# Ledger of designs, part 21: miniprotein binders against Primase homolog protein

Target 1, 337 residues: Primase homolog protein, of Arabidopsis thaliana (Mouse-ear cress) (f4i6e6)
Amino acid sequence: MSENVPDHQSTNGFSSSDFFVPEEEAGKKVVLSKLVTLMRKLSEQGIDAQNCPPGVRSCLICPKCEVGDSGEKSLTLYIYPDGSSAKWTCRRKCGLKGVLQVDGKLVSKDPIGKVERKITVESIKLEPLCDEIQDFFAARAISGKTLERNRVMQKRIDDEIVIAFTYWQRGELVSCKYRSLTKKFVQERNTRKILYGLDDIEETSEIIIVEGEPDKLAMEEAGFFNCVSVPDGAPETVSSKEIPSESKDTAFKYIWNCNDYLKKASRIVIATDGDGPGQALAEELARRLGKERCWLVKWPKKSEDEHFKDANEVLMSKGPHLLKEAILNAEPYPLKS
Short names: E, the ipSAE of ESMFold2; O, the ipSAE of OpenDDE; V2, 0.75 times the mean of E and O plus 0.25 times the DockQ between their complexes.

## First folded at step 15 (miniprotein)

Design a40 (from a24 with Q53R; at its last look DockQ between E and O 0.47; V2 from the best seeds 0.00; counts 0 for: pae E 1.51 > 1.5)
Fold by OpenDDE base, look of step 15:
Structure a40 (fold): chain B 337 residues (1-337), chain A 96 residues (1-96)
Amino acid sequence: as target 1 above (337 residues)
Amino acid sequence: SPELKQEIDELKKKVRKLLKEAYRLWDKARELGDPELWQEAWRLMKKILKLKREVKELEQLAENGDTEELKEAIEELEQKVEELKSEAEELEEKLS
């Protein structure tokens, strides 16, 4: 009586769940890349969309209405959740309407007029600095004398006081950048993008370029008056693309707008942040300005494993002497990328 | 109390005067270009900016109504004002 023992074939059920994770992450990265490109292209149209979530109708000040003090957010912007496109419409008499495709041509029926808005201290309601803002800069080793010379002002926006970095060209107010105490930046809309401190470099053969307005002020505390900062901060990464033509180089339009000043420089010291974005900015500046004219600042060590991030951190930690030394010890910009 | 509010207002005046002095000394140290004097002036400035915050926090404490804790905190900050005046005088001598 041979007992047939039944062979239990254990079916190893391969759970198919682990294969789907890579495609969703790849899809999210593609959407994010589209959104970044779309935000850039909206900024090229004078539409600041940084605080505009996809899939939501945001209300913005209309770039074409230029309704000054009324604060009226008459422009409705909608960014599609997939980052493929954005659409805007002004609800006012200007009728501004456009559609932007991320991969396509701008389908704007109404070109936002390229007219740079003229502004004055009075027209944008700038105020002298209060003690709280002076203390904010003093805590960064930036003096009242440096603030005054650089025409750092304040503005009341709703119930908040914001720092106003005033951008001058030939003694005229061209633009303004607002900084909240919460580190939010907003640029004055439809104004000419230039370097901060542009008038300080009008007749200089040597120029220092920093990333932030505070770093420009820190450079002055170190005795450097020939310093400018970039209005838009650093890009996350160096572009793998060739340098765009002037008409397409919208992220660096401030370099083109300042080209007559920058042409006079025989030596350009790049003193951007020591981080990845600051290094990317340094490369993008050096490529545009001519690497052969460029010098690169290496920030001194903060610890064994860390370097100072920026000019203002060096100033706060080590004082103006070490900041001066770091600038004087700038190395020739690497010609090989 | 109205008295404690007056003491805080006087303390605020002392701190504002001390802060103006610290700015003057720090500007002088910068103009001299001495790294050690600059660091000393900057240390003093940071201490006085801290004291100015502590006095602002004291105003909030005064709204919450603990009178004894408020008196002790006023006395501590007044003592800190006198210490920082002495540090400012010593720095002024070095900058002269």
Scores: ipSAE 0.732, ipTM 0.896, lowest interface PAE 0.6, mean pLDDT 86
Fold by ESMFold2, look of step 15:
Structure a40 (fold): chain B 337 residues (1-337), chain A 96 residues (1-96)
Amino acid sequence: as target 1 above (337 residues)
Amino acid sequence: SPELKQEIDELKKKVRKLLKEAYRLWDKARELGDPELWQEAWRLMKKILKLKREVKELEQLAENGDTEELKEAIEELEQKVEELKSEAEELEEKLS
C-alpha cells in the first residue's frame, strides 16, 4: 500500500569510490520493472492502465460493455503496489472479472480475450451514408447500388464522419471497420475477425480474395459478387516459419474463423495488391488455403514498366471490362517461390 | 449579399439535380453492361462532382464579400451546369 520515495540522498556521481546500490533502491527498481511489465500486459488485454496508479482503485470503461452504455466507468482496476498483480471487476451485468500476475498466466473467471462482443447497427450507432461519402465512392467508380448491397454505412467519431465497412456472417453484424477520408483505419474492438463480404461466398465453389474493402466493392462493378477482402493489413514480407497453429496464428485468425466457408471452394483466386506487401499477403494466404486450389491475378500493365496496383485502380482507369479480363486471366499459383 | 447568396443557392440546387441525374444515368449504363457507356457515364459523373466542389468554393468566397469577379464566376459555373446538362441529355439518348 505505501509508496517508496525515489528521492534518496545519494552521491551525484562525483565520487571515485564504487558504491553498491542500496537494497531499498534495488527493490524500487524491481517494483518499477514489474509495474511497467504489468501495465504492458494489461494493455495487451484491452485495459488501458496508463493513468492508473498502483495501490488505488481506478474506474475505467469496461471493454466488454464499452458500446452498450456510453461513458459509464463500470470496470474497477486495482494494481498491487508491489507490482505483482492486478485485478479487475465490472459492476455491470456482464460480470467481467480477472486477475493478471506479472510473472504468471492470466488467471480470470471470464478472461477478456475470450469474449467476443455482440454488436448491432444500433449499438455501435451506424448511420446511413451521407451524400459526401456517396460522392467519395462515386469518384472511385463505386456505385450507390454496390454500396447499398454491401451495407456500407457511416459513423460520427469526434466530429468527423468516417466510412463504416460492415462485416456480416449469416445475416448478423459481426464487426465493423472504419475508414476516415484521410485513410486512417480502426476496427471495432473485441469482435470476431472475419472476411469482408463473407456471406457472398457461402454458396460458391469459386471465390476471389482481395486486400481491401474498396477492391471488394470494385469487383462487384465488374460483375464478381463472390469476392471477400481481408480485415487486416498486408505483411511486409513472407514469414520464413512454418504455418502456426490456430491459437498462435493471430495475424491470420480470420482464415481460421472462416474455414467452413473457405474449405468449400474448389478454386480460390488471389487478387491482392501488386506491391511487395500484397505479394507477401498472397503467399501467406496461399500457404494456408492450399496452393493447389489457388490462382493468382497479375494486374495488367499501366505503362511500359509499371502495373496497376489493385482492382479499384484498374476499374477507375480502364473500366469494368479490363478488370473482369484480369480476373479471368488468373494463372495457377506458383508451387515454388 | 442576399442577392448573391440566393443566386448561389439556386446554382447549388441545379448542381444537385444534375448530380442526381448523373447517378441515374450511370446506373443505367451499368445495367446495359457496355464498358464504353459505363466509362462515359462515369466521366460525366466526375465532371459534375468537380463542378459541385467549385460551387462550394465559390460559396465560401462569397461569405467574405461581393466582387465583380464573384458575379463572373457564378455566371461561368452556371454555364458549366448548362453544358453538362446537355452532355447528360446526349448520354441518355445513347442509353435508350
Scores: ipSAE 0.562, ipTM 0.848, lowest interface PAE 1.5, mean pLDDT 82
ESMFold2 (binder alone), look of step 15: mean pLDDT 86; pTM 0.854

Design a41 (from a24 with L19F; at its last look DockQ between E and O 0.68; V2 from the best seeds 0.68)
Fold by OpenDDE base, look of step 15:
Structure a41 (fold): chain B 337 residues (1-337), chain A 96 residues (1-96)
Amino acid sequence: as target 1 above (337 residues)
Amino acid sequence: SPELKQEIDELKKKVRKLFKEAYRLWDKARELGDPELWQEAWRLMKKILKLKQEVKELEQLAENGDTEELKEAIEELEQKVEELKSEAEELEEKLS
């Protein structure tokens, strides 16, 4: 009586679930990279898409129709969800229409004309500073005299008062940057990007470049009138790429637009923020301006382990004398990257 | 009460006058270029800027606060105004 023992073959079911996670993450990274590239290329067209979600029709102010105060969001932008392309159309009489491919040429039938808007104090409704904004600057050790000389103004936007940093070139208002009390910045659209305080460096052989408009004002409190600030702040990281051609160097277009001023300088003191972005900005400026002309400010110690962040922090904490000393003690910019 | 609102409005005028004086002294200290006088003037300015904020907070408290707490808070801020006036007078003597 031979009992047949049944061989239970235990089929170890390998769960195939673990292999799909890497391809989806790789796919998302590719789409994100395309979107970043697409956003940059839209910005090169004067289309600020930073707050425009893919797959949604966003309404923007039309870069060609921005003739005056209408605030009308007449430009419809659509970014494809895959980041492959974007399309825009103005609903107004300007008819502005374009298609951008991330990997392709701009298929714009209508060149977004580089029509830099002419603006005046009146046309953008700038107001003299109220006491609240004066107190905001007084809290930063910035005087009304410095505010007045630098033509710091305010604007009412809806129910909010915002600080207006006015950008001048040869006595003409070229641009304006608005700062909310909540530290949100907005640049006046379709205006020429230049350095803040550009007219102060027209005839100077030595210039100081700072990151923020408040730091430019702080330099004046320290007795430096030859100071300018950058309009767009600092990049997070230094680009591993070679310096782009002027036509492709959109992030630093303000340097190119100010080249006639900057080329006259024999000495350039870089006094950007002491943080990683400020150091990245310093390197990007020095590479463009010529490192051999550049000097780097090291912010003094705040404590044993901390340095001051910027010119305005030095001013508020230690006064104009120590700020002046920090600028005078600038070191030659490191030539070795 | 209407009376407490008037007291706050008067306090706010005193603080604004004091701020203008301290601002003048701070501007003078900057023009002299003395680091110590600048720091003293700036310290006074920071105290008065804080006092301006405390008066703004008092204005908000006056909408919903107890009348007794509001009176005590007004008296404390009035005392701070007199202390800061004395500090401003001492600084003016040093800047003279």
Scores: ipSAE 0.747, ipTM 0.900, lowest interface PAE 0.6, mean pLDDT 87
Fold by ESMFold2, look of step 15:
Formats: sequence, structure tokens, C-alpha cells
Structure a41 (fold): chain B 337 residues (1-337), chain A 96 residues (1-96)
Amino acid sequence: as target 1 above (337 residues)
Amino acid sequence: SPELKQEIDELKKKVRKLFKEAYRLWDKARELGDPELWQEAWRLMKKILKLKQEVKELEQLAENGDTEELKEAIEELEQKVEELKSEAEELEEKLS
């Protein structure tokens, strides 16, 4: 994909045909008519290509994502210069892709996010934790017993060992998120997006939602097993748009996928990161889950001007008892925005 | 030199053994649920993790460093190992 977004440029109109036009000029007229046909067909797909020159990648607002305040132009469109076809790909996780032939049918979209692979520990080659990974977690005050309970594993990728956070639903492996020791993340492709630790909140009236898997593990060190973490990152800001329908709420699909677990809770403690993105995540969660049943954790002060960022940092600095106290002191989520 | 590399390898083994001991004590403190013992064990583990990093940095410098400076650095880290062993012994008495 291209990170460079070209400025849109207007194209000149098409000319009428001339008698006795050289063969090369007649070929240009055919290409121009094909381009007009492609632009009409693209418009029928909701893709406005009026200012998209052929032969270069153009960035447009994705008709499926329609992201709110950012107005992000996440759709990359390429129109072949000969007028034969056009292709597009959305760089967001909505999975919108397509190819359109000028004289053929639309090639079906490939909704990779809707095809759920079945995986097993064996099929994705997960291994028990080695000493290096155990030491990494020990340095974060996470015990081997907590790692074992959560089935934290590892995988060897190109001579590197990465942490494997395993996602389970009703005893079956559903997905896996990998983390390098240098804090790079990859999710297993084409797997269902659910909360990390989902089985720990089955039939519970109170749940705790944290942002990352290490924070879920830290919560267990403080004695809280009714905790889950989100599988994705935090948004930078809160969307001003209304909550999308289930089919279009791609960034928070895990909320919809886990609704049967989440709707049973009478109290939801939101303990996301204390930074701006973490606060935005808390708002996005709370407005979907119902703010009236949400409580918000405020992390304790680290210094005069600074607060701890997350649960694992509190654990590492203050120990499990003060982490527990911070959770027990959660306050009702603000109803005023 | 080969002799210095072997000394560094032996130091790494000592630090690894010390870390395993400190981890065992920390795990024991976790099970007791005493905040002060947890913090004491955790402080010991952090000191050993710092020592582990110092040994790693020394190993990386061994190819280009002054032999006498490297020997002095190895001796200093060996002294830190012995000091932390003593701290671990004191902590184990408290956890008994």
C-alpha cells in the first residue's frame, strides 16, 4: 500500500471523434471511452473516481468505513491506463477489496474479516514458554502460575521467539496475538475477534476491561480473575458519529461478538490506559456497553505531575495490594461527555 | 581474550542461578500475601535483573576493551553477585 496521497487533479473532458483520424488517435478515443465506462461503474459501487487519474494510486474515503471526525481517505484506487480495469483496497480492517473489469462483471469482494479460520495450538505451531519469555514476564511481576493459567505460549518466527497470547472461547482456541520482545504485534489472520480471557467472564455479574494482555495478567496478580482485555489498539480520539450498526462497527466488532457475555454484567469496570487514547477507548466502550453500568478506574499518581499509565505499571511499582485498591476505588463512569 | 570470555560465561551462569533463587523467593512471598515481603523480594529481583543487563553489556565490550579494565569490571560484578546472594539469604530467613 502507498503512504503518499496524491493531490486530486481534474481531468479534461473527452473530445468528439474526427474523420480520417490516424490509427493512434482512434485508439486513444477507445481508451477514453473505456475510462468513462469504468468511472460510471465505480460510481455504481459508491466510489467517486471523478478526480482520480489513471496510472496512479488515488486515496478516497472508503464507502464501507466512512470514518467519522478524521475523514480518513483509507481507500486506495488504481485505474489501469488502458481503461481495461480498476482495483481498490481499503487499508483499514473493514476488508473492502475489489476489481472491476470494463467489459466484465465485478469480481466479488474478498471479505477476509468474515471468514473465520479454525485453528489449534498444533496447527499454528505454538510451543510452551522458554526461560527467556518466562524471565521477560518475571521482569513485569507476572508469575509463571499466571502465565500457565492463561495458556500464554510462544512461537518461533524466522529465528525469533515471540510471545503468543491465546484467545479462547468455551474451551476452544479462537485466535492468537503475537508480541515480539521489541513490542511489535501481529494477530492471526481471519480469526474471530473476541476479548482476551473471555471464558473468565462467563456468568459473572462484574467484569473488568483493560487495554492490553499484560494488564489482564497483572490484574490476576492482584486477585482479579474476572478480567478481559481488548484485542485491538485504542483509537486516538472518540468518534463524533453515532455508533455504527453491528455489520459496520469493524473497530469494535469484538464488543458485538462477545455481547452474550457482556450483556449479563451488572457492573463493568473500565481500566484502560490513562493516556488520551486509553481515555478515548474507555468512552467508546462505555457508550456501546451502557454508561449506567460502567465504572472508571483512575490510576494513582506516579509523581506530582504524572499518573501511572496502566495496571501492569502499577503492579510493577506499587505491588498487587495497591493495584487491587485502585480497582476497588473505581468511580461511576461520567454521564456528561 | 578467550580467558576473559570464559570468565564472563561463568559470571552469566552465576547470575542465572541467583535469578532463579530470587524468583523462587519472590514466588514464595507472593503466596504469603505480605506486602512488605513482596516488595523486598521484588526489589531483590530488580537488582538481579539490572546485574544481568550489566553482564550483557560487559560481554559486548569484551572484544574491544582494555584487558585490565575488563578484569576490574568482572571483579566488580562478581562482588555484586556475592552481595545479592547475601540479600537472598536474609530474605529466605524471613520467608521461613
Scores: ipSAE 0.707, ipTM 0.880, lowest interface PAE 1.1, mean pLDDT 83
ESMFold2 (binder alone), look of step 15: mean pLDDT 86; pTM 0.841
ESMFold2, look of step 16: ipSAE 0.628; ipTM 0.850
ESMFold2 (binder alone), look of step 16: mean pLDDT 86; pTM 0.841
OpenDDE base, look of step 16: ipSAE 0.739; ipTM 0.898

## First folded at step 16 (miniprotein)

Design a42 (from a41 with M45L; at its last look DockQ between E and O 0.65; V2 from the best seeds 0.00; counts 0 for: pae E 1.8 > 1.5)
Fold by ESMFold2, look of step 16:
Structure a42 (fold): chain B 337 residues (1-337), chain A 96 residues (1-96)
Amino acid sequence: as target 1 above (337 residues)
Amino acid sequence: SPELKQEIDELKKKVRKLFKEAYRLWDKARELGDPELWQEAWRLLKKILKLKQEVKELEQLAENGDTEELKEAIEELEQKVEELKSEAEELEEKLS
């Protein structure tokens, strides 16, 4: 004789968390699911993408190549941010390359971006800074007066508060870049790309260009208000070929958009990050702006074998006077290559 | 216990007051433009920011933590507050 198997419980009702799900939240979950699927399929190909962010070229050890004691990372992997596909190429003689698609489903349509959005502080729901974010900046030696002058704000996204770096042109809000306290960045979609702090250089003949918004704020602590930062990240490498036309120069669109401000400058001090990408950014900026009017900042030594990376690090370690000296000691930009 | 939660709330208030004072001193040092006073004021502010974070972490621990360990942690942080308050008073004298 057998004992009766107990009946299972059925859950056919909706929970409150399932009701009224916003379209934007559902879209984020779809992309995340695609990325998880893509990473699983990459693992099946022998490519461990566990720590490879989408939208960025990652270097990995090639699963086909043998490397000696060097541990050379000869495989380049790129995961598309929408989760649609990934591609890889080995730079060694093995020639391994491929593409992997997530397949089979409706993919997200590309946004129609012919007309740039008009935004306001109210329309994108920006808030005054809370204590936590003010503390974050105080720990970086950036004062509340500098935050107020630059109208640094915040936004609540789900359960997280993010820093909002507001981009203004002639007193109008143009765009906004968000930064979590864990260094995740998001830009307002379909907005005009301009330099951060653009209004600060409208009436000046000397300007300073830094890589990130915190570095623009750090420059103000050293007494330099004629400073802007770039809206995008630094390139990995610089092209040795000719500069693209305006219509094709999408990576540096902000230079073209801000030409009326930049063309007036007689002296441009380039103070990008001291790493390889920051040096590549400096070259790309200088070749577009005219190297003959550019000066290059070299950050001072942090130790015997390491230099400070950027303006904010100099400020935090050595104070505003050393930062000021580093800018004043900028050298003429090299004209060769 | 409700008694320990009240002590944590009072500790938070003490740290907020200390932070506001240290921040005011840093603003004054920035206005004066003296490099040594700027660094002294900012380093004091950093110590208080660290203390502020430690109190926040203590508050989170109080939801699930052992009452005796919480009491010891509160006493340690309150002693740190008094030490930093003395540093702030010395700095204010220099900035006067």
Scores: ipSAE 0.575, ipTM 0.852, lowest interface PAE 1.8, mean pLDDT 81
Fold by OpenDDE base, look of step 16:
Structure a42 (fold): chain B 337 residues (1-337), chain A 96 residues (1-96)
Amino acid sequence: as target 1 above (337 residues)
Amino acid sequence: SPELKQEIDELKKKVRKLFKEAYRLWDKARELGDPELWQEAWRLLKKILKLKQEVKELEQLAENGDTEELKEAIEELEQKVEELKSEAEELEEKLS
């Protein structure tokens, strides 16, 4: 009588855990694409959100306050976790507030697109030049006639008198750049960035571009009225990157804002500073304007081993004739970098 | 001293008059477009701009300076005014 012991079939329970639902990855990719689009649109509003995680309240420098020296992160930004929208509010007196939707609805009470404020000589409290500021320009071989034609003015800021370089477009005051006697520069906030002397080039086929406002004035002492200067000075280095699109080319926004004037030029003489930053500016200008239209000024020798830095240094040291000669002797801009 | 302050104020008036004259001569040389006359007028104008700064520094020294040192500095600047005035007269003859 052989007892048949029944074989217990062990049912191996397959644990159903590893269904990677492909829908979650698709959902994450959709959210990521919305976030990338939202970050781009925030950047177009002057909000750098690159280091701002979704679902967290970030504190940023307010693009409207532009409190350069204090570093105060007064702008609160919140990006929704789904990438659908962002909201911001400045806690300072500027009251900057907005909502951006990824679908394109900008509900900004303050368009952060820096509303280019209209200014007048009276609204920014500009004054005629005092004798001390005239003497400051006389020490640079710049005449009162050149100062008057270029509408160089002054402003009182607290107890200090600063030089006011007035930026005009079609006879309207568009911006102003202030220079202290200590060589500190400040631009008038929330104004359009243009070239200094823009109206002087409206009808000219030949344009000279210099770095500083004093160099533009020095060019006029040499008999050149078709000269403009750049508002932001020189970059430290040439960008290895391709020229950004107009919306991304924030450092050269003044070139884009003046493009209708600059397109009419058949010849563009670049007369930036002879230093590394001035050479970097020359290359960045030539790349944007078309190198085939550009000419480059070489500043004359100051000594055996040194060249003059700028147009105003040439004027002060050698006079208007040698400055004129240096401009007339401009060479075709090098096409090969 | 009240006297030294008056001497500095008179010196400052002399230098301001001389600066206006040299500036006029420089502006005339600029309009003529002669490189040599421009350089001569510019050289004179730079000397007078320096003298104008030296007088401004003397005004600051007068608040805390020695009275003898201040007198010597006034006399040196007065001699400099008369030298530069003669240079301005010679330049005016060349620009005429």
Scores: ipSAE 0.768, ipTM 0.909, lowest interface PAE 0.6, mean pLDDT 87
ESMFold2 (binder alone), look of step 16: mean pLDDT 86; pTM 0.843

Design a43 (from a41 with L49F; at its last fold request DockQ between E and O 0.20; V2 from the best seeds 0.00; counts 0 for: placed apart)
Fold by ESMFold2, fold request of step 27:
Structure a43 (fold): chain B 337 residues (1-337), chain A 96 residues (1-96)
Amino acid sequence: as target 1 above (337 residues)
Amino acid sequence: SPELKQEIDELKKKVRKLFKEAYRLWDKARELGDPELWQEAWRLMKKIFKLKQEVKELEQLAENGDTEELKEAIEELEQKVEELKSEAEELEEKLS
């Protein structure tokens, strides 16, 4: 709603209009202007938002999947009603995802580690292990002594108890990864990404890197305390031939964060899972760590044409002695792969 | 069948006690570092995990069900408990 401005304010080089705009009307004009800007920026990303009202989820054809499956509206777009931002996610395997701020550049995700939270066992409500979880690990041949040494804990989420794998650096809790008994994972937000068991490798010249926390625990049952696991899942394939710079290597940030520990090792035994993703992880780790100091574990056969997948499976099936032998028989990492 | 449920609860207690005994023996075998004793203790532990699963299945059937067949199943599982208890006693002598 427009109103006449006071005469005193008309001397400041205003346009031909001397009217005041009510605050509610001015707020609507600001939001509309933001929405127009946002739709222009979305168009620059290949996203046509002409018929996408703010405040509701709209389904569109994904610009990345367009050629191979152009009939499916797999992209979900949400425009915030205040006009401040928009976000989108593709439901298909292409993984297209992004956030766009009206007054900023495209943000594909919220950066992790920009502001690192300080957490404690108490602040995130961790509990000592109950019998059910101790029994779960006993069924995997992992003892209560190993659980205690690694400070494995639990957390109650709704009416469910989940395993809490606690990540420590120099005696301080740094992060925590939760696992339900049905293999659903959740990480504490905005915490530093480090290796699991990091303090166990501070003063060692030989280290073992496994993929999952249960495999780190299995290594201890075989007598190897100089072992860490990675905090993230394995990549599906090896990326480009060039290693990104530290600032851009977000998927392997934990390698860079733990460099002071890793650089001391003269021998690194890579014992990731024996499937395709585990082999890709091994390659990504070895090329960052220096293949000349890396050795590769090949898990033993469990049948004529199949191998054990990981350290914990070997432990459960063959016992700690044969797991130990598999590690001791690691071969030099191939230099040409 | 409240009496049948009480019998199942007593069976669960027997299995839990057996598990704790077997776990203690397995922990001793771990500390000794003897591969043969570790494997023997681990085989006993696996049999007890299977027994625990069978008791859980029996408990679920008892909510729906036929009392005489369930009583026979309880007796079979109680016999398995006694057999495994004897295996644990033999293992304990080896670990002494």
Scores: ipSAE 0.800, ipTM 0.920, lowest interface PAE 0.8, mean pLDDT 83
Fold by OpenDDE base, look of step 17:
Structure a43 (fold): chain B 337 residues (1-337), chain A 96 residues (1-96)
Amino acid sequence: as target 1 above (337 residues)
Amino acid sequence: SPELKQEIDELKKKVRKLFKEAYRLWDKARELGDPELWQEAWRLMKKIFKLKQEVKELEQLAENGDTEELKEAIEELEQKVEELKSEAEELEEKLS
């Protein structure tokens, strides 16, 4: 009687369930990747969309309208839920509108180039000068009359009062440069770069160019109203390169923006700082303006071995008459470097 | 001392009054365009700027300094205010 032991073949059923990555998760990852790309491309257009949910109409500050602290969210942004595109429109007079596709076709009729922001005294919250700032200029031999004519103002930034050098063109406020009492400088963002005192040279055949805004004010104390200063200060060294084209000459964009004023001048007196950077600035100005029209100021001796650094130092040390003499004694700019 | 703080506050008022006067004289000298009068007025202004700094240093000393040293320093700066008033009066006579 042979007992047939039944072979229990245990069929290990490998459950094939684990390999279904749901098509929904793959779809969500694709949409997320498109949204990240779209957000980056919106940021490249000056549109901060970080807090703008897809499929919702968001209101943002318009990058073209940025009219001071009014905080008015006049730009409407809509991001499509699939991340394929975004569209924006400003409800204000600027009419800014665009469409961005994730695939790279910017269907923007108005490229949001770096739009020069329009500003006013009120929009940037400029104040009349307090006694402390007037005293700061009086210590530099700069009068209240010179400060008033040049529209030198102040701004409160947090708990600090800063000097506001206002940049005008044709009676409109174009830019502002802030100086702390600790000598920190800040330019007003997304504003047009021009020379300080540009309106004073609109009808002049002779122009004086200085480095600093205080030196422009010092020139006025010496009786020179035809003086301008450069917004960005001096370069460290003269460029060994040829003068860039206008579109590439970003460091000297203020010269190009003022070319309609500067081209009228028959004589240009360069009165930059006596230091290495000031000499480098003088050469870069003279190369752009035409050396044949340029004259160079040599600052008078302070001691046997030292010269005065700038116009304001001459004014404080020797008075307006010696500053005037130094400007009148300017020499023809050296044609050979 | 509360008394010494009051004396410093009075000294600051005297220095502010003197500065306003010297500034007026300097602005008048500037408008006249005389180099010598401008230099004299500017010399007075520089002395008053120095005095204004010395008074600020005295305010810092008053927080931690000796009471006797602080009194002597107040008296010296008060004397300096009277000297600079006399220099301002002499300059006013030349500008008149």
Scores: ipSAE 0.805, ipTM 0.919, lowest interface PAE 0.6, mean pLDDT 87
ESMFold2, look of step 16: ipSAE 0.796; ipTM 0.918
ESMFold2 (binder alone), look of step 16: mean pLDDT 85; pTM 0.825
OpenDDE base, look of step 16: ipSAE 0.804; ipTM 0.918
ESMFold2, look of step 17: ipSAE 0.780; ipTM 0.910
ESMFold2 (binder alone), look of step 17: mean pLDDT 85; pTM 0.833
ESMFold2, fold request of step 27: ipSAE 0.787, 0.784; ipTM 0.913, 0.911
ESMFold2 (binder alone), fold request of step 27: mean pLDDT 85, 85, 85; pTM 0.828, 0.828, 0.830
OpenDDE base, fold request of step 27: ipSAE 0.790, 0.790, 0.788; ipTM 0.914, 0.914, 0.914

